# VH-VL binders against FAD synthase (ribL), part 31

Target 1, 153 residues: FAD synthase (ribL), of Halorubrum lacusprofundi (b9lsn4)
Amino acid sequence: MTRVVAQGTFDLLHPGHVHYLEDAATYGDELHAIVARRTNVTHKPAPILCAEQRRDMVAALTAVDEAHLGHPEDVFVPIQRLDPDVIVLGFDQHHDEADIAAALAERGIDCRVERASGRDPRYEDELLSSGDIVDRILKQRGSDCDGAREGQR
Key: E = the ipSAE of ESMFold2; O = the ipSAE of OpenDDE; V2 = 0.75 times the mean of E and O plus 0.25 times the DockQ between their complexes.

## First folded at step 16 (VH-VL; framework fv_fasinumab)

Design m6 (from j1 with light chain R30S S53D; at its last look DockQ between E and O 0.12; V2 from the best seeds 0.00; counts 0 for: pae E 16.2 > 2, placed apart)
Fold by OpenDDE, look of step 16:
Structure m6 (fold): chain C 153 residues (1-153), chain A 122 residues (1-122), chain B 107 residues (1-107)
Amino acid sequence: as target 1 above (153 residues)
Amino acid sequence: QVQLVQSGAEVKKPGASVKVSCKVSGYTLTELSIHWVRQAPGKGLEWMGGFDPYSGKTIYAQKFQGRVTMTEDTSTDTAYMELTSLRSEDTAVYYCATDFRWGKGDYYFDYWGQGTLVTVSS
Amino acid sequence: DIQMTQSPSSLSASAGDRVTITCRASQDISNYLGWYQQKPGKAPKRLIYAASDLQSGVPSRFSGSGSGTEFTLTISSLQPEDLASYYCLQHNSYPLTFGQGTKVEIK
C-alpha cells in the first residue's frame, strides 16, 4: 500500500485545490491531506476559514481518504506520524523538492517528493486562488456594505 | 509555546467534590486536546479522560464515569476537571495534559501542567 | 481495553550502561505508542512518540523501537540525570492506557 501526503492551506476551496488533490491521489493508494493551521501560514494572509472547517471540507473530497490538521510548531510531525511513501507538492508551492527531500532525509523519513501539475483555467471567470476569491468578494460585495452605512446616516 | 497552569492543592473530605482548573496559554484552548491524568502517591499514571479531536467529544475512562466531568471555558482558555464523591483512593496528583488537535492519531500529551495535589482525608 | 505490560518494574544500573525497557500491548496498536519520563516531583515529559520518533530536545541516547505489540525504550548510555520513572502509553484506542512504569535508579 502506497501512502501519499498532500499539504496546503485549502482556504475557500476552488478547482485548483481539487485538481491538486486528484493529481496527488494518482501517486498511490491512499491520500492523506494535511491542512495547515493559521500559525503555519506566515508568508501570505491568514486563511479566512478556521483549520477545522478547512479540514472538514477537504475530507469531503472524493480524492481524499483522510484529512489532518498540521502541527503549529513543526510541519514534519504529521508527516512523521503518517510515514508516507510520497509527498506531493502543489504546483505553486514555493518549497523546493530538493529542500524537502533533504529535510525528510535528515529526519530518517524514506519518502519521495513529487510535484503536482497545475490546472489550466477552463472558463474565463474561473478563480483558482483563495486570494482572487477574496478580491472578487470585496469588489462585488464591499460596496454593498458602504451603501448600507450611508443609508443609516 | 503551549503552557498549562493548574490550580493549587486541595484538601477535601470523603464525599466532597473537587474542581481542578487548567489554564492554557501560548495557543487557544480550541486548538488543543485537553486530557487529565492522575497519579496516586508512589503509583503509576492513570488516564481519566479527555477531548477526542476526531469525534469532537469528551471521552471518560469507565472507572470515573458518573463521577467525573470535564469542561472547557474558551473565553478564558481554561479547562476544568470535577471529581465528585471523593474517596481516600482519589488522593493523587492530577495533571492536565495536551497536544494540538489534528484528528486520528493525536500524540495527546506533548504538554503537561505542573500537577494539582488533591488530598482526601477524613 | 488494551492492556500495557511494562517490564521491568524497576532497575538499577551504572552510569554509561545500556538500559532497555519493554512494553507489551494486549493487542496490535500499530505505532500508537509514546514513552514518557517522569523525574521525582515533576510532571511527565514525552520522550518518544509514534513508537520511534524522538521528541524535540530529547538527547539522542534515547530511542524507541517496535510496532504492533512489542515496544522498547532504550537508553544507550545511562546518565545520572536519567534517574526517573518511565511509562509507555498506547493511544491506539480509548481508553488510553499506560504501562505500570519502570523506576530507573543509578548506582
Scores: ipSAE 0.164, ipTM 0.738, lowest interface PAE 2.1, mean pLDDT 91
Fold by ESMFold2, look of step 16:
Order: C-alpha cells, then sequence, then structure tokens
Structure m6 (fold): chain C 153 residues (1-153), chain A 122 residues (1-122), chain B 107 residues (1-107)
C-alpha cells in the first residue's frame, strides 16, 4: 500500500482544491489530507472557517480517504506520524520540492515529493481561490444591479 | 521514544491539596495532548480531564469540577494536575497520558506515565 | 455522555484458550475506540487503536474488531503473561469514558 499526503488550508472549498486532491490521489492507494491550523497560515490572510469545519468538508470529498487537523506549531509532525510514501505539493504552493525533500530527509522521513498539476478556469465566472471568493463577496455588496441578465428558464 | 515521568508518591491529610507533575521527553509539550486518569485501589480507570490545545480549553470530568486545575509549563515540558480539598476517596494512582497521532478521531493515550500514588488518610 | 458497557467483568481461562472481551457503546462512536492492557502494578498499555489496528510491538495473538456500537478484543491463544485487566476507551466525545474493565486470570 502507497500512502499519499496532501496538505493545505482548504478554507472556502473551490474547484482548485478538488483538482489538487484528485491529482494527489493518483499517486497512491490512500490519500490523507492535512488541514492547516490557523497558526500555521502565515503567508496569506487567516482562514475564515474553523479548522474542524474545513477538515470535515475535505473529508467528504471522494478523493480523500482521511482528513486530519495539522499540528498547531510544527507542520512536519503529522507527516512524521502518518509516515507517507509520497507527499504531493499543490501546484502553486510556495515550497520548492527540493527544499521539502531536504527538510524531510533532515527529519529522517523517507518520502517521495511530487507536485500536483494546475487547474485552469473552465467557466467564465469560476473562482479558483478562497481569497477570490471573499473578494467577490466584498465587491458585490450592493454594487451589481446588472448581474441578472439570464433567468433559470 | 516519548516518555512521561511523574512525580513521586504523596501522603496527604483530608482537606489538603496535591500537585502531581508529568515531565515529557522525546516530544515538546506543545506537540501533545495531556490527560489525567486515576485509579482507586482495586478499581477501574477514571478520566479526570485534560487540556485540549486545539480548543484552548481545559475539560474536567463533572465529578472534579471546582477542585481540579490542570496546567502546563512549556519551558520545562511539564504538565501538572492539582487536586484540592482532598477526601479519603481521592486515594488513587494518578496517571498522565497522551495521544500519538494527529488527525481523524485522535487516538488517545498512546503513552502513559508510570503513575503517582496519592494516599489521603487521617 | 457515552457509556461503555464491558463484558465479562472477570474471567479465568487456561493457557492456550481463546478469550473474547466485548464493549458496547451507548451510541455510535464509529471506530474511536482503543483497547488497553494493565498488568498488576503497572501503567496501562495500548494494544489496539481505531478499534482494529494493532499497536506496534503488540503480539499478533491480540486482535480487535467492530465499529459503531459493538467492539471485541480477542486473544487467540492466551499466554501466562496476558494476566491483566483489559479496558476499552471511547474518544468520540468528551467526557472520555472507559469500560469498567475485565480481569483476566490464568488457571
Amino acid sequence: as target 1 above (153 residues)
Amino acid sequence: QVQLVQSGAEVKKPGASVKVSCKVSGYTLTELSIHWVRQAPGKGLEWMGGFDPYSGKTIYAQKFQGRVTMTEDTSTDTAYMELTSLRSEDTAVYYCATDFRWGKGDYYFDYWGQGTLVTVSS
Amino acid sequence: DIQMTQSPSSLSASAGDRVTITCRASQDISNYLGWYQQKPGKAPKRLIYAASDLQSGVPSRFSGSGSGTEFTLTISSLQPEDLASYYCLQHNSYPLTFGQGTKVEIK
């Protein structure tokens, strides 16, 4: 059995998250997703949703066999405990594969590092980041009187 | 490996307090969830409570509410359980215990301290 | 609160016997159940986690099964060193609750 780990914030779920996790699942037999704690999200705005809710939503995705909360202070602790064969980085995650591989080796974790493919937008109005969803919500508050060009007929 | 080393046995009179320590090695205290379990002589295991770092709350069993305080000192990687207003029925072995895994349905009590006997007698 | 009903409360068996201990939860706890062995005078030791997964270093004669509300610990061939009390623990919800224990004695 090949155990795969993916990790991320997974705040407001969007098709980019689903693509990432589906692609990660192709690298092995079981996909474990680690949902980052608020204290570990330092490179972007703090997540809107609590970690338990984000974990539960990720766990419901077909591609995910198990979803886990991350460690409050050390992102490598859950990886060490899961002892995966493969860690799959998100397409746009800021970590370099070589840097992650070196950090894993330094900690004695024998694990292959891969990177998921990207997902291009497929629909005109598709949003592929939680930040973009938040921005859309904020911008549309009271501003879009012309948005109803077509009905549901 | 992770080790939990507890303070030594104590003899107390009714109405006194006791503070049991649990020193962590192999992990730092902030990586663990420490809980306290006691066992009266000849009896089963009884969960007393624990500090949950994810919620930021100390959760106490109803039986001990108002008499127990559980604290942690991250500078020494030591957890403490203090029980006040001791009664003879508080005579027991007190254990600290922790989980080993993050994630789905945390798997509790992978590691245990050696136990601390607290005897409450007049 | 989730109550754990463990049976039997005690048993006496011969070396080589198959021993079965059960726990029943008052509500669905999925697989959030562990089995613990406590030898006389010692701290408890985890045998089984996630209802059925064997802890590293535990002899393969120990096995766990069940999900939801019904759980079983089996010792396929009882050994003299298995003299102990055995406990289940649910950790699905606070307060965490143990079964009352099963004392296993060797004839």
Scores: ipSAE 0.000, ipTM 0.490, lowest interface PAE 16.2, mean pLDDT 83
ESMFold2 (binder alone), look of step 16: mean pLDDT 91; pTM 0.935

Design m7 (from j1 with heavy chain Y108F, light chain R30E H91Y; at its last look DockQ between E and O 0.03; V2 from the best seeds 0.00; counts 0 for: pae E 4.0 > 2, placed apart)
Fold by OpenDDE, look of step 16:
Structure m7 (fold): chain C 153 residues (1-153), chain A 122 residues (1-122), chain B 107 residues (1-107)
Amino acid sequence: as target 1 above (153 residues)
Amino acid sequence: QVQLVQSGAEVKKPGASVKVSCKVSGYTLTELSIHWVRQAPGKGLEWMGGFDPYSGKTIYAQKFQGRVTMTEDTSTDTAYMELTSLRSEDTAVYYCATDFRWGKGDYFFDYWGQGTLVTVSS
Amino acid sequence: DIQMTQSPSSLSASAGDRVTITCRASQDIENYLGWYQQKPGKAPKRLIYAASSLQSGVPSRFSGSGSGTEFTLTISSLQPEDLASYYCLQYNSYPLTFGQGTKVEIK
């Protein structure tokens, strides 16, 4: 049995996440998704949803066999525990495959590193990032909050 | 960094009850799975029970069922272990131990309290 | 309940020696095994998790191996500071169970 690991924040799930996980699942027999905790997210805004909620949502996806929370201080702890055959990086993840491979080797983990394909938009209004979703929400609903305050003056 | 600080040593008579506290810092109690392990003098480690993040339930070792109660106060980030009907054999150092909640497949136990000596003597 | 049989109960070795402690599970526990070090008067410290994963900050002279029912903790070169009791723990299923422990003395 080939065990595959995918990792991500998976905040405000969108079709890009689904594509990533579906593509990842093609690399083996069992897909495990590792959902980053808030403390793991340092280079982008903190996720809107708590880690447990994100985990539960990811776990509900057909492509995912099991979802796990990440380690808040060491991203390799859950990888070591799962001992995967393949780690599949997201298309837009900034980590270099060679760097990840080297880090795994240093830890004695025999795992190949692959990268998933990206999803092209299928329709004009498709949002394929959590950030874009947040921006859309603020643009559409943020003004409604300002209008309600002006009416009470 | 997760830190566990336990309450001080206790001396109890047979038949009495003891309640040991374990205060969590660095992370919230809701992010951790608290377990309790005891060790009699000169003896090995014995698991008493703890929180299972997969089921969301507290699980007790059969040996202590009916006598032990594990509770949590999330407002103070403090876990408690109460043991009733104390016996001389309950004399031990009691530890709270924890790891982050993973769901299925927790990696027990990365963090330990300093231990609480409970002495049961007539 | 899963029984963990740890051996030996005690050993005495010299500094620099290779030390091996074994733990046997009564049933298959996959790699759900941890090794703990307990120095006198102190709380246990995790050395190994997932049977073979070294805990961060633990010296590389410690290693764990095994899967299923047979597991081994190895100290490649025993140091004076390694004087302690060592315990295996299975966390495959409840109740969690420890081995009986191994007391390691330094000659």
Scores: ipSAE 0.184, ipTM 0.742, lowest interface PAE 2.3, mean pLDDT 90
Fold by ESMFold2, look of step 16:
Structure m7 (fold): chain C 153 residues (1-153), chain A 122 residues (1-122), chain B 107 residues (1-107)
Amino acid sequence: as target 1 above (153 residues)
Amino acid sequence: QVQLVQSGAEVKKPGASVKVSCKVSGYTLTELSIHWVRQAPGKGLEWMGGFDPYSGKTIYAQKFQGRVTMTEDTSTDTAYMELTSLRSEDTAVYYCATDFRWGKGDYFFDYWGQGTLVTVSS
Amino acid sequence: DIQMTQSPSSLSASAGDRVTITCRASQDIENYLGWYQQKPGKAPKRLIYAASSLQSGVPSRFSGSGSGTEFTLTISSLQPEDLASYYCLQYNSYPLTFGQGTKVEIK
């Protein structure tokens, strides 16, 4: 049996997430998704949804056999527990495959590292990031944080 | 150009509260992310909490949750840190430190106040 | 929480010596690490940001390197005015955590 791991934040789900997980599933027999806990990151907005909700939504995707919460401090803890044969990186994840493979080997994890294909936009107004979705919501249904401005137009 | 000027030293008894001020000049408070760091005598630096511009909320270190309140008065460009239920181990120099809120502000603690000694003794 | 393990805790070196100080993070913090110098009785001063970027006005004998979990601060030729305590700070995620500090003395 070939166990595949994919990992990500998976905040507000979008078609890019679905494509990544579907592509990752093609690398083996079982796809396990790890939902990261990068809450309180100082250099980018916090995820909108709590990790448990994000995990439950990912678990509902057809391509995913099991979804797991990540470790609050060490992303490799759940990977060690699962002992996968293949880890599939997201298309836009900026780690080099060789560096990830070395980090896994250092921790005694013997697995192959692959990278998923990217997803092109298929619709004119398609949003392919959680950040873009948040921006759209704020533009259409939000107001200035320290001011009240009536009118949604 | 930016300066952080803190209130003067204080001596407190156990169980009391202290409120330290940090006045910003050279920039307005709304352009900065204010954090508080303390240092017990002979010890290292300890982050207590600060304003996170991405969430728009103040984040407190768990150790101080429930005892510390950090506030800002934009009309006077002054930040405050209040610590309650003081104990002898709260004796420390308290610093305010900052960076810019957006973009460049991700590097943390470019500017520091001069420090405020708070001594807790009976 | 991300623990920062700084070593050594203290050192004594001669003027002109090359000095290295190491910080290890308990998890990957990419390059979100700063180095700070604190002279006795003074507020800390930032030397390095983003692991390797030298703060404006800091002498070029100071340099930083590393990414991920292991980082170093190097003083290429120690000067008398470098007598201070040095701290690393991870700012990848809350809570922000400092290393324990390294006290540098001149023999």
Scores: ipSAE 0.119, ipTM 0.583, lowest interface PAE 4.0, mean pLDDT 87
ESMFold2 (binder alone), look of step 16: mean pLDDT 91; pTM 0.934

Design m8 (from j1 with heavy chain K57E Y108W; at its last look DockQ between E and O 0.22; V2 from the best seeds 0.00; counts 0 for: pae E 14.3 > 2, placed apart)
Fold by ESMFold2, look of step 16:
Structure m8 (fold): chain C 153 residues (1-153), chain A 122 residues (1-122), chain B 107 residues (1-107)
Amino acid sequence: as target 1 above (153 residues)
Amino acid sequence: QVQLVQSGAEVKKPGASVKVSCKVSGYTLTELSIHWVRQAPGKGLEWMGGFDPYSGETIYAQKFQGRVTMTEDTSTDTAYMELTSLRSEDTAVYYCATDFRWGKGDYWFDYWGQGTLVTVSS
Amino acid sequence: DIQMTQSPSSLSASAGDRVTITCRASQDIRNYLGWYQQKPGKAPKRLIYAASSLQSGVPSRFSGSGSGTEFTLTISSLQPEDLASYYCLQHNSYPLTFGQGTKVEIK
């Protein structure tokens, strides 16, 4: 049996997430998705949704056989427990395959590293990132009723 | 922050049972793997058992199997350890300790209860 | 069962001294080792996780190293508040096992 691991934040789900997980599933018989904890999300804004909700939403996706909460301190611990044959990185994830492969080798984990394909937009106004969804919400629903704030973050 | 608050000290006679509680706050009990560790006076730490999130079962140290039962009440976020057929050598401080559920061998016991002294005498 | 042999069982050192404590595992436990400090009458407190990672809020004079079967805890400059017993814990395999402890005293 070929066990595949995918990992990500999976905050506000969008078609890019679904494509990633569907592509990852093609590499084996069982797809296990690891949902990053808030403490592990340091390269981008903290997720809006709690980890348990994100896990439950990922677990409901057809491509996913099981969803797991990540380890709060060491992102490689769940990978070692699952003992996968393949880890599939997201198309835009900032980690290099070589760096991940080296980290796995240092830990004695015998696992192939692959990277999922990207998803081309299919629809007008389609949003393929959680950040874009947040921006759209703020633009359309974020106006103050009683006053204005003028500042850029 | 996870906080673990244990029940108060107990004095028991040999042959009796004791049930120690560990109330969780800051997170819900179902997010945590609760384990129990004891320490006899002047002695080191001894793991008794705990919840294994990978198997979904409680694992008991062989020494205590048959005498210990560990249970959880998710409605009150309280874990329990019950030890039966008490002997004088069971006199110890009993701790609950925990980390988040994420797999086998992942117990980095970051959070500990204050301890519950159980004295078995006379 | 994995036996954790901790040495020394006790030591006495002066403030400012460098102190090292070792744990040896009877089997390869990779980096699945934690170091704990216990002051008298108190619950243990984690100092080091994953063999070498310093817990947040722990003074930088504490460090851990090692992997496989040999591990060390180092206190670079012993302070009066470091008077405690120190334990290693392996969590690679059930049953979880502690070293027998090292009692550190200040001269």
Scores: ipSAE 0.000, ipTM 0.488, lowest interface PAE 14.3, mean pLDDT 85
Fold by OpenDDE, look of step 16:
Structure m8 (fold): chain C 153 residues (1-153), chain A 122 residues (1-122), chain B 107 residues (1-107)
Amino acid sequence: as target 1 above (153 residues)
Amino acid sequence: QVQLVQSGAEVKKPGASVKVSCKVSGYTLTELSIHWVRQAPGKGLEWMGGFDPYSGETIYAQKFQGRVTMTEDTSTDTAYMELTSLRSEDTAVYYCATDFRWGKGDYWFDYWGQGTLVTVSS
Amino acid sequence: DIQMTQSPSSLSASAGDRVTITCRASQDIRNYLGWYQQKPGKAPKRLIYAASSLQSGVPSRFSGSGSGTEFTLTISSLQPEDLASYYCLQHNSYPLTFGQGTKVEIK
């Protein structure tokens, strides 16, 4: 049995996430998704949803056999725990495959590193990032909140 | 860094009850799975029970079922273990132990309290 | 219940010696095994998780191996500070169960 690991924040799930996990699942027999905790998320805004909620949503996806929370301080702890055969990086994840491979080797983890393909938009109004979803929400609903406050004055 | 601080030593008579506390710091109690392990003098470690983050339920060792109650106060980040109908054989150091909640297949007991000695004597 | 049979119950070795402790599970527990060190009068400390992963901050002289039903903790070069009792723990299924422990003495 080939165990595959995918990792991500998976905040405000969108078709890009689904594509990533489906592609990841093709690399083995069993897909495990590691959902980052808030403390794991650096260089971008914190996720809107709590880690447990994100985990539960990811776990509900057909491509995912099991979902796990990450370690708050060390991203490799869950990987070591799962002892995967393949780690599949997201297409837009900034980590280099060689860097990850080297880090795994340093930890004695025998695991190959692959990268998933990205999803091309299939329809005009498709949003494929959590950030874009947030922006859309603010644009559409942020103005409604301002209008409601002006009416109460 | 997760830290666990337990309540002080207890001396109890047979038939009495004891409630040991375990205060969590560094992270919130809701991020951790608290378990309890005891150790009789000169003996090995014995798991009593703990929170399972996958099921969301507290699991007790059969040996202590009906006599042990594990609770949590999230407002104070404190876990409790109450053992009733104490016997001399319950004399032991009681530890709270924890790890982060992963879901299914947690690796527990990365962090330990300092232990609480409970002595049961007539 | 899963029984963990740990051996030996005690051992005495000299500084620099290679020490091996074994645990056998009554059924397949995959890699859901941890090793813990307990020094006298102190709380246990995790040394190894996932059967072979070294806990952060633990000296490299400690190593774990095995899967399924047979597991080994190895101290490659025993140090005086390694005087302690060692326990294996399975967490494959409830109830969680410890080995009986191994008391390591230094000659």
Scores: ipSAE 0.325, ipTM 0.781, lowest interface PAE 1.8, mean pLDDT 91
ESMFold2 (binder alone), look of step 16: mean pLDDT 90; pTM 0.933

## First folded at step 17 (VH-VL; framework fv_fasinumab)

Design n1 (at its last look DockQ between E and O 0.32; V2 from the best seeds 0.00; counts 0 for: pae E 16.7 > 2)
Fold by OpenDDE, look of step 17:
Structure n1 (fold): chain C 153 residues (1-153), chain A 121 residues (1-121), chain B 107 residues (1-107)
Amino acid sequence: as target 1 above (153 residues)
Amino acid sequence: QVQLVQSGAEVKKPGASVKVSCKVSGYDLTELSIHWVRQAPGKGLEWMGGFDPYSGETIYAQKFQGRVTMTEDTSTDTAYMELTSLRSEDTAVYYCATDFRWGKDYYFDYWGQGTLVTVSS
Amino acid sequence: DIQMTQSPSSLSASAGDRVTITCRASQDIRNYLGWYQQKPGKAPKRLIYAASSLQSGVPSRFSGSGSGTEFTLTISSLQPEDLASYYCLQHNSYPLTFGQGTKVEIK
């Protein structure tokens, strides 16, 4: 059995995430998704949803066999625990495959590193990033919050 | 790093209840899955129950169902295990053990120092 | 319930000896197995996780192997400080279950 690991924040799940996980699932027999904790997310705004909720949503996807929370301090702890055969990086993840491979080797983890394919929008209004979703929400609903504050004055 | 400090030894009579505490430091209790394991004198380790981060529920070993209650106070980062209707067979060292909340599986990376509960008439 | 059968229940070996402890699961637990060391009067300490991964800070003389239903803890060269009881733990499914333990004595 080939165990595959995918990892990400998976905040406000969108079709990009689904594509990533589906693609990742093709690399083996069992897909494990590691959901980053808020403490692990330092390069972008903190996720809107708590890690548990994000995990639950990811776990509900057909392509995912199991979903796990990341380690608050060491991103390799989950990988070591899962002992995967393949790690599949997201298309837009900034980590270099070679860097990850080297890091795994240093830790004695025999795992190959692959990268998932990208996902293009299929229709004009499709949002494929959590950030874009947040922006859309703010644009559409942000004005409603301002109006409610004016009415209480 | 995570540290678990348990309450002191207890001596109880049969039929009484005992509540053991496990104070967590280093990380928030909400980030950890607390489990309880006991060990009778000269015997092996026995899992009693604990928090399942996947289901979000506390799972109890069938042996202790109805007699054990595991709770947490997040405001004080303290976990509790209460065992009622104590019997002589409940004489054991009780450990809290934990790891970071995981998914379906978890390990016991951190252990309390243990609490001896003696049940004697 | 998954039963963990650990063997032997006890062993006595000399310093420098190779020691092997086995744990058999009643069903497939994949690699959801940990090994714990418990020294007298102390809380257990995890040695191995995920069946074969060495816990940080644990001497390299300890190793774990196996998957599915057969697991082994090996001490390549027994040291005096290794006097302890050892337990396997499956965490594949609830209830979590320990092996019966192996008491390791040093001659």
Scores: ipSAE 0.245, ipTM 0.754, lowest interface PAE 2.0, mean pLDDT 91
Fold by ESMFold2, look of step 17:
Structure n1 (fold): chain C 153 residues (1-153), chain A 121 residues (1-121), chain B 107 residues (1-107)
Amino acid sequence: as target 1 above (153 residues)
Amino acid sequence: QVQLVQSGAEVKKPGASVKVSCKVSGYDLTELSIHWVRQAPGKGLEWMGGFDPYSGETIYAQKFQGRVTMTEDTSTDTAYMELTSLRSEDTAVYYCATDFRWGKDYYFDYWGQGTLVTVSS
Amino acid sequence: DIQMTQSPSSLSASAGDRVTITCRASQDIRNYLGWYQQKPGKAPKRLIYAASSLQSGVPSRFSGSGSGTEFTLTISSLQPEDLASYYCLQHNSYPLTFGQGTKVEIK
């Protein structure tokens, strides 16, 4: 009974998210995904979708056994509750494995830290980030007159 | 920062109803679960009910079932507790308190300031 | 319902004293217990979660211990500002239940 934790924002789901979670699931018997709340997301743009919706979408993925919302103040609170055997970092996550392992050890969490593999595009015109999806939407459906401020009016 | 601001004190007669409000700021109400706790004068804390994220429903303490309704208005980020058929033993300070929608493990990080409800003839 | 029996109901101690407050659950609640401080005229404030984890911003003189059915809140060196009532809360099962409280006074 090996419990795996993965965590991320999981805003607009894309194939990169699916690959991350599928790869994380290979590290154990059950995969728990922690979905960051808006206040936890300090190192990148605020998510478009509310955390409940993001959690529900992640919970529907075949690789995910349970999805949980993160704690608004202490990102380690849900990790302590889940007591995982393995935490899997995303391929591009900014933290080093050793730094995360040290933070877990400091908190008395006995847990291995691994990093998921990356995903290259497999299809022509595939988008692998929530930012790219937002940019595509704005290019195709945005308008300067509808959505832009052109000074005082 | 999460802040909970409750409506002001109320004086009611037996048999009346009261509706206490709890306005949330500094966080999205849709990601919180609001619970209600009361404290009679000189007495301890008593849980009345709150939203259970696992069932997706509001759970009421059995003592209050049939008399209490807890609702939320996400357009104003305000939670409400209405208690009907008031009697003198319902005189208490009523608190709203937060639970985050990530499980039951870390209850009541933040509390409102309390609302005194006095029931007397 | 899970009954939380808290003792003592009140205590009076000198500044600098080590004091302990105990909560006993009528059944196993694992570590699903919090400790709350309520100063006169104020709303409660959480001190301890998960039986033993110190809330951010709470002085380190506060500590919690225990699991299962027996839990203890310890104040290692009582300070004048610790004059308050203290409550345990179990949240293992609905209905959520508090201990009856412990009033701490400085003599």
Scores: ipSAE 0.000, ipTM 0.501, lowest interface PAE 16.7, mean pLDDT 85
ESMFold2 (binder alone), look of step 17: mean pLDDT 91; pTM 0.937

